# Ledger of designs, part 4: VH-VL binders against f1miw6

Target 1, 251 residues: f1miw6
Amino acid sequence: MPHFAKPLLRNIITRNLFNSIKKKQCLQYLQTLRTLQYDGFTTVYFGETDIPESLVTGEDFSDGYYMPTPTWCVVHAGGSQGWVPWKYRMFLRDELCIKQEDNLFFEFCDVVKKAYGKCAIVVKERRRQDATRPKEGKETEAQAHVPSVVNLTSVTCCPEVAKSYGHKLLTLPSPYNYLNPLDSAWSSLKWFIINNRKEFCLQSVDGVYSYQYILFSDLISKGIERINLSKWRTITTKVRRWENYYLGKLS

## First folded at step 13 (VH-VL)

Design j3
Fold by ESMFold2, fold request of step 14:
Structure j3 (fold): chain C 251 residues (1-251), chain A 122 residues (1-122), chain B 107 residues (1-107)
Amino acid sequence: as target 1 above (251 residues)
Amino acid sequence: QVQLVESGGTLVQPGGSLRLSCAASGFTFSNYWMTWVRQAPGKGLEWVANIKQDGSTTYYVDSVRGRFTISRDNAKNSLFLQMNSLRPEDTAVYFCARSFSDYGYESAFDIWGQGTLVTVSS
Amino acid sequence: QSVLTQPPSVSVAPGKTARITCGGDNIGDKYVHWYQQKPGQAPILVVYYDSDRPSGIPERFSGSNSGNTATLTISRVEAGDEADYYCQVWDYSSHYVFGGGTKVTVL
């Protein structure tokens, strides 16, 4: 029966093991990605982002927070070929995730197969520290990495579904989010929202929520349009330079 | 109206300590990374430190690491910079600035305060 | 640490075009942001993510970034554009870096 160190020392040991495992995962991810690219797989990044309603409205909250701010989730995909020709999805996350769609990943896999053929579909691993529960080093993540269903908060991504379409599902390790070009696309969208929301919030004809929702959807659509093929090429080129840097550093 | 107001800048002797404050209003403070940027008299801009929306993550320029501590109180819409072991080269106008970023990198600073002057002199 | 090189000054006649450069190794792989600062005032953001404008910034401000050079372009320059201009990136070492600044003088 092993004796564990004191709580503070155990946290340090767990973090060192976690970092070593994540570095191995990153190196394996990059090597697999390069092999798939060499074998003719088109790389497609599939993911989601959260847009709190307060970011859209710009409102200053008073009296503090008694419940989570209403949050919209946007699901989309893209790569060096631009946005996938697939209608992005928007869900209101604070409705207890009632709009989780089990078939969404099936539809996505079909669309990218028709558009690009076989794809390396990259999905970002959910970061442990983004959840309120996992401040403590969980040894379960450090012990084993079982390839199974990769869950976004709004979409279930199953490796077997991807395989049935001739795709390969890859998971990007959580601490290496700067290797995800979707994060740059999401940042560009959110900055567009911040700088253009007043033009979309000043026109009310009906009830506040109805008019605001219509303008919000148009705002998001316009923001996505601004990330054209040229911008996607810039984003993916920058990510590839990061990838090459890490392949040299980790090898 | 979106506003950032710094305070606490004054004359202090080398080796002394000082705490700067920045009061935010007109926006949801907890949506943004907050940042200190300084400008020595007649010189350019230098990033000093930033702090994540929930306060859980901080970054510092090398010259202040271990001496300065950035913190925030989201209930009071306030950002702070505790400055210890002050040196003459820390003399600058200190600006607080906000930035939208999910991870604290690759971003700009879209709203700035007017700054508060810190002078470190014997 | 990345070093961002800006010319110390640029002079331009009213109605003409000012071009302020920001040099760095492979700066085209980074997002460049630009700030205007008038004497005694805080900086204001005029371009972000290489080429996008914040609300309230006129379209005569534009940006580009490729290779080793990012450029802020101010067309149809007005006297009110006289200011210091700074470029800014995020460095691989997790630091934000500003250029040394360029004083634009409108003659």
Scores: ipSAE 0.575, ipTM 0.813, lowest interface PAE 2.3, mean pLDDT 81
Fold by ESMFold2, last read:
Structure j3 (fold): chain C 251 residues (1-251), chain A 122 residues (1-122), chain B 107 residues (1-107)
Amino acid sequence: as target 1 above (251 residues)
Amino acid sequence: QVQLVESGGTLVQPGGSLRLSCAASGFTFSNYWMTWVRQAPGKGLEWVANIKQDGSTTYYVDSVRGRFTISRDNAKNSLFLQMNSLRPEDTAVYFCARSFSDYGYESAFDIWGQGTLVTVSS
Amino acid sequence: QSVLTQPPSVSVAPGKTARITCGGDNIGDKYVHWYQQKPGQAPILVVYYDSDRPSGIPERFSGSNSGNTATLTISRVEAGDEADYYCQVWDYSSHYVFGGGTKVTVL
């Protein structure tokens, strides 16, 4: 008697449905993006990347003991016009700081409106939900000395804020991350870090811990500067050819 | 200081199995995608497989899919390649290589091991 | 699967310029990386992301990529530059692909 496990068949059908949904979302994203570009919206990619401090220091943990190592978050944006003329943000991730709301996305929308007019602001799909019922009045119990670096545990991109500036907020579906030119820019930055970090290291009696933030900021700033307009145009041109490939494949 | 050292290459009969190891030192192993690249004697380079920093995602060249399994142990700074159902065309020097990439695409291999020779013949 | 075409060999006199090509349909829409491999040794990355150099690679190594051709250029070639050179991309099927290699002989 033929017998197929119902959970196996349901899992196969569910995965096929999930992949079909993601294909539809990607096609919808690409069609919307093209429409906005035709309608005169400037495309701007807004996002963040994590840089573990061990990538900067080059520290070796080969003896099997892992010390807690801070992770830095860099928030920036760019497109075929280069980096947005906006001071990028650099935060220490959520383990040494008191959380604060800073209206970062609101400021960003104002800056890109003044620089480019109406924008199609592309962000990557968030993969994890961190929403809780009450957000106002919720406090961390872990408080330390006066913090010098602000960690951002979430950067919320509100569609209504974007709309109030005449922008359109678009979400890039998760499986299609290679359609995000900001990821290529982040990769270039991290390769710069790996190849240039020794030039930003100093040794002194009081120095190794007290100088690392300053040198890290200079390293990041120089790495961002090296991704100039010409490189941004190369990156965005390559992504557009990937987009055309997927428009042909999915449509 | 930064080093990758492969081991486990030897003579194996067709249809046999072999496990390669790669020991990493001098860098934070868990920051990098790890990769196997092979080179048949007198031939060019062929990418074989790679594995994400946390081991959650793997990719394989078509000719080895279903026969080879890439894995890693971040606590031991070690990369592995389990090779099953070996064929004479799998004869090659196997290199361990690292790649910095957040997502496993559009990247290069900046540090390579010396390679270990796998010979598949009767 | 992408195919990367390299000439099997080039010869160059010392002090002159070697140009190694890597051909592929619309290769200019991909990042190209280049490796040097000497006999019995592992490859060494000499150019990444079309035109950037890793730490320790001299400025006489340079790269370009547009249209259907990427090019590795080695200026003021030295005897120590005699090696096989490979180009490499990542393709749409999530695979890394190498060219067939070019043997550079220094006369």
Scores: ipSAE 0.635, ipTM 0.831, lowest interface PAE 1.7, mean pLDDT 81
Fold by ESMFold2, last read:
Structure j3 (fold): chain C 251 residues (1-251), chain A 122 residues (1-122), chain B 107 residues (1-107)
Amino acid sequence: as target 1 above (251 residues)
Amino acid sequence: QVQLVESGGTLVQPGGSLRLSCAASGFTFSNYWMTWVRQAPGKGLEWVANIKQDGSTTYYVDSVRGRFTISRDNAKNSLFLQMNSLRPEDTAVYFCARSFSDYGYESAFDIWGQGTLVTVSS
Amino acid sequence: QSVLTQPPSVSVAPGKTARITCGGDNIGDKYVHWYQQKPGQAPILVVYYDSDRPSGIPERFSGSNSGNTATLTISRVEAGDEADYYCQVWDYSSHYVFGGGTKVTVL
């Protein structure tokens, strides 16, 4: 490709190449997913969502508090069969308590194997925090090498662990958010929180996180329960229609 | 008390400009996508524009794209709509509304302001 | 012109059930939300995500959504339910879309 004299023209060409790479990644993801579904793999979406504490309490901290409010992370999984029959996880994410749980993915793979047999486990691609666009050298490296570990912020998802249970681990490309049925499930949960938090809330007088965790856990359990099998079937049917749209558009 | 209060609606001539404001109170403004919805006299509701929690992403109905600009100031708990090149068909009550969504899709509007009337008369 | 089709009006006697429909191609694959609007007032969300109610909305308001039709059902209708009712979805190409509205008259 010839070099360009103006930075704007160079950025346009770089952005177009990046979009082309992501388009091909999406097509590859969809083709792989369809092949696995044809081969009898059950599709299961494994992921996480962040819930800021201010969404749970409804409190406004704009008047000069100097301490950041904590964020809660919920990890769960589901698909056209409903929620996976395992206990979801909750983690508190603040500067005092950042951790990963290695055994969680092993447990998850075992549970879905027992429940559904071989699974196509879909994990959403984490958006890179560096915001680095592919460079010519990195483009060659990216084409030749696939990362061996796919991470959530709280959980390490190792392809070799999935393979040892007969599963296939897939990464859902980040620009195609409409292909993730968990996003719809998470949105339903957060709307339930907004509309029901007063029933489950005892006011946080002294800022004890353990007390808030207990109330939040009950609220989350109820919110997850309300996303039943019928709602999961609706969500996954809509996502399959979007998948077919993208397969037609990208092929 | 959760509240949204619009202001700035008035009579303007075609081709004129107008800036609407919406003041939010009683909730964490930065947790929500904010939205303008309009309703022409005797007509139904029409979504106009919305803006992400951090202001980085905006969407517009086609009829206003390039003429209207939605913006927000999270430090002031305020939402704005700059309307340029106004047309008679822009005559409506403009509502400010909030929506919870991570990505701005598949959502509803759970809190609305009382609206402010914009009249574009020729 | 409108993506979502609603009947312009529905009449119902007090104590009876009103059913307001919202038609669209495969609307059962979308989340449908419903709003009540009284004259000169802002809309109020009465049903979200097909069938859930915001806090403060009585159980006699319910929703369903399947195939090409979503339905808002108001059982034991009261005079205070007289209002315009709008359905709303999100669409990838059009973004947020409202139905044309249905005027419910309590006889």
Scores: ipSAE 0.591, ipTM 0.817, lowest interface PAE 2.0, mean pLDDT 81

Design j3
Fold by ESMFold2, last read:
Structure j3 (fold): chain C 251 residues (1-251), chain A 122 residues (1-122), chain B 107 residues (1-107)
Amino acid sequence: as target 1 above (251 residues)
Amino acid sequence: QVQLVESGGTLVQPGGSLRLSCAASGFTFSNYWMTWVRQAPGKGLEWVANIKQDGSTTYYVDSVRGRFTISRDNAKNSLFLQMNSLRPEDTAVYFCARSFSDYGYESAFDIWGQGTLVTVSS
Amino acid sequence: QSVLTQPPSVSVAPGKTARITCGGDNIGDKYVHWYQQKPGQAPILVVYYDSDRPSGIPERFSGSNSGNTATLTISRVEAGDEADYYCQVWDYSSHYVFGGGTKVTVL
């Protein structure tokens, strides 16, 4: 973006202070990212998104306070090379959710090392308060005592694990979500779901949850595949232009 | 059937107030940002305001800021637009529209109501 | 203040291709969405995220976006495609912005 209109000023005392801190964190993140890119690290964005089942079914659950619908978490990664060549993970967030812990991130680090060599692995900053659905036998926040780890709600991302594979783990400051191309990929997936779910529901299938899981898997798999290399290049190019704008503006 | 139905449009004197409503059905209302878009007679579309899924965040076009208030009631699947200090240039058909977005940016409007006409004239 | 410039009208013969442009500074850095509106009706989304189609929109509707111009292309135009067409973006300073609209006439 070679030109940007004067920022729309919203003078809120508390938000002005947080903006200054987050601007400094964003500049530090971008400078570190550029240094790693110059040093030959491949940038990979690792993250998660929530897909409520009501988005997939399209049905009106206005009476749903009586019967809450499940929410699925999808974990994947990608960058200018497309989706990372590892199978995305899908977790149910209700009390049937099965969390993946350190071995998932170990597997991820090994896969991206083999695919790309040394990587700058970018994850979004988690909220200051760990706000996640409590699970009786499994809890990602139970790993909060591990020094210097960065957690997704479903995956523990340990910097020492990344370093042992020659990677660098970076945290993207929370307010700058538009600097995360994975968020654009997630938006494309969810719009695909909204516009194509009928094709995965038009069969005469009397479903139990196992049938619905098969439908979710096919729909999500197709939606991910539609975000091909060309779309990834478009997304990452747009993000790079935003990054360059903020490097110039915040410096 | 997925549907948005606006109501409340009528003739109002300049300086008057009016409240528009939009009833949603056939989809999970709380999954979506909700939006008002207006179209003056013989003119194009103009975004007016939108509101986050939980109602916590609102945005307005500059010409209505401070005069219009967007709100929602997720328990009743309803969107509202309170319009105060109405001006002749607010005369338009007001459409209710939904948008899927996690963060409220770079999105489109995939379902629209048929609109309700607001006329502001002396 | 962002401005999206559309031609006020386009005429096209049945079976031919209509191209509707949407001009804006660096519009290629934004996602562009397109709407069809017939008289007395609500708009319907025909293209989103530059080039994707909603369910029920035929493949002859397509979009592209690069540089300062986004384009909606309607191939094999039919009489039923006669309508007003609007482009739309999100803009940091103005939030959601629509173009002025293009009337497509099939004759």
Scores: ipSAE 0.605, ipTM 0.823, lowest interface PAE 1.9, mean pLDDT 81
Fold by ESMFold2, fold request of step 14:
Structure j3 (fold): chain C 251 residues (1-251), chain A 122 residues (1-122), chain B 107 residues (1-107)
Amino acid sequence: as target 1 above (251 residues)
Amino acid sequence: QVQLVESGGTLVQPGGSLRLSCAASGFTFSNYWMTWVRQAPGKGLEWVANIKQDGSTTYYVDSVRGRFTISRDNAKNSLFLQMNSLRPEDTAVYFCARSFSDYGYESAFDIWGQGTLVTVSS
Amino acid sequence: QSVLTQPPSVSVAPGKTARITCGGDNIGDKYVHWYQQKPGQAPILVVYYDSDRPSGIPERFSGSNSGNTATLTISRVEAGDEADYYCQVWDYSSHYVFGGGTKVTVL
């Protein structure tokens, strides 16, 4: 029975150290964000979401012999000013998606500079589950090793590119997803897809066969359009209340 | 046809146990958080529990924590609620509901089953 | 846990407008969803994310949310709109919360 006590205690100690580090990272993020906002930086949330094909078609693929259904990645940005006036991007999550990321962040930085001036560009840290890719047993020195590149799965975000346009690139710690207003916008888009995809379905008849296709680009474009400035203001107000809560709790 | 069908509701003595099932069809079950909502006779709706797409995360209303267990089997397109230590206050129609959410918060329930009646009485 | 306050009932004449309120502190900072439930039936989502309608819900149903009050508005009320109506939010305590319900009677 001593073996049970040892594993449980070890896991608790490791979990508490991880939580303490993440709390400090969150507090540092929030303090930096507030300083940049006070200094006149416009906050812009830049990110991606996955849209599985089954969400767009509505068809049930749960029990087929097929390869996993294709997943589309949508890249966009927004904040209290609404969607950035930048054409969002869509990528297929396979080898083709890799070719599209090399120039994208440069273009984005230029567009937001022209639209808003200097920006605090917030990018979400990639989520990690403790059970799938646990931290290796490495007790690093308690100092920040800032990676030179912040990685969205489809886009490489370079801090030096942001800096060259007068922007500041920030990472939002992964346990605090509710501090990312873009996630609420993505949820609204996906609910629009679920409720409107049939309206964007055209049937084509080829003499002998009937074909269906979805005006996918129009569906996504309309869904993004419906998340108007008023909805963005509601989302960002909610996030600010969460931020204030955590600034008080984590200090 | 998108559908949720609950089953397993019956009369049970206080302190007893019961398992509810919900069969899903017509949509990709593994894309959705699944939820139990109950409604006592003559009363309003009460959220009971929900479960993430892969089953890894669950949440419960305080009154059922430790007594109820939500689970799912994505291979069978099925949702379950194991109810232990039942009380008369648990008497309700139990609805199975679907919700789209990436993270399990700020969502609505767009598809509901017909409900199954659980009566906890001597 | 948050509480959502709804009036127990609302009476409205056919062809007129029904307004069902859902009260809560700073509810305007949350998304509000609305459900219709007829006797012996499952709830049906009629408004989500404050003001959006699911597929198949007529434009007579609309929603708004600001400050401490969310409102479901049913224009040109028909006899078939007679039902119980519930508002719903997600609470910061990670709970989903429903209002107490409002019975709409069409006279």
Scores: ipSAE 0.631, ipTM 0.833, lowest interface PAE 1.8, mean pLDDT 81
Fold by OpenDDE, last read:
Structure j3 (fold): chain C 251 residues (1-251), chain A 122 residues (1-122), chain B 107 residues (1-107)
Amino acid sequence: as target 1 above (251 residues)
Amino acid sequence: QVQLVESGGTLVQPGGSLRLSCAASGFTFSNYWMTWVRQAPGKGLEWVANIKQDGSTTYYVDSVRGRFTISRDNAKNSLFLQMNSLRPEDTAVYFCARSFSDYGYESAFDIWGQGTLVTVSS
Amino acid sequence: QSVLTQPPSVSVAPGKTARITCGGDNIGDKYVHWYQQKPGQAPILVVYYDSDRPSGIPERFSGSNSGNTATLTISRVEAGDEADYYCQVWDYSSHYVFGGGTKVTVL
């Protein structure tokens, strides 16, 4: 009688295995990061955030026509030194207009090299939707996750490009995304947008019609600027403490 | 105006089931993590559950795990809490709240409904 | 599970400063948010990310977080500040945790 190991046990084992793998990946990430930091690499977190236009306008599209509001993607980087001296980029997420600026990551790498020297560039791992089925395959030795090309929406982060500038590209494992201080910065930005959008509204009256325009670029710029060096230091200090916690816990 | 309105709170017997609803308006509901928080009479706030924007990820307080299910309908700007196997300890005002963080961690709840009272009593 | 400890009550004279503490293990490594709740009302976010204020919240409300203690400070307390105050964190285990609440009474 083939013992049909109850599908529930398989799920638990799979979850445990998955968790174990992810923990190992986190440990490897953290160890690598610390090594690089010790070697004099400046840690820079590079990433993007989506800003739906509705977040800015505050418009309630609840009246049944879910018109997807245009979504803007903001790309920037920061760390313990604050925002990098690289101008943030903003892209409209239109299925038609996702011009991946192939050179953006090159430009970024050059700027941070000039500003900080060798950098550990940390990027979030994109959840591959398809990775749900652990292929039952071989316990492939946790090969040092050779940083794979990380495709952001608007930017391709290539390890070879980073390397060409003397940088190291690191991928933060997805379950540990909260170790990315950039997310806190993005949250702060979004909160700023929500709370201050009215101050960036221009009212234009054309005859019988009143138009409200939002100075979106100014809103974003000021929101980014609001996250000053002191705030970045606080954010990165918190992250560092958690990194240390996990290094201790997972070692 | 940004608003959350809870509904569905009523008297139910122990072991019973209830579904709470929260209607969101004045903001793009699908862009936010949503949360249920409850407050027992004369007690403090207790986080119950939260749900990711796309509904793909949910988290629960341990006391309700396996009994409660948080879900959402973004097309209807609605958040739900299916409560099964209700216990007297589940008696509380249930608040719907918006998480301002897009990432589902380290978030505050910036918008709250007025709450709906669930009473579990024999 | 992270436990957040608040004093059950704080009394303050009008015009004085109220300080509400929220204790927790390594709470300084977390972001603390604060809520005001008046009787029969929904909670209102008054401080987020340790020290930031939502729009519409008076400057009298301020927050700090270090070590094992977060503090909500209400300067120049007014009668309208009488409420329950709750601290809240994300516990890094996919849970949100509230403090037990502090009743602020304006004398």
Scores: ipSAE 0.619, ipTM 0.855, lowest interface PAE 1.2, mean pLDDT 89

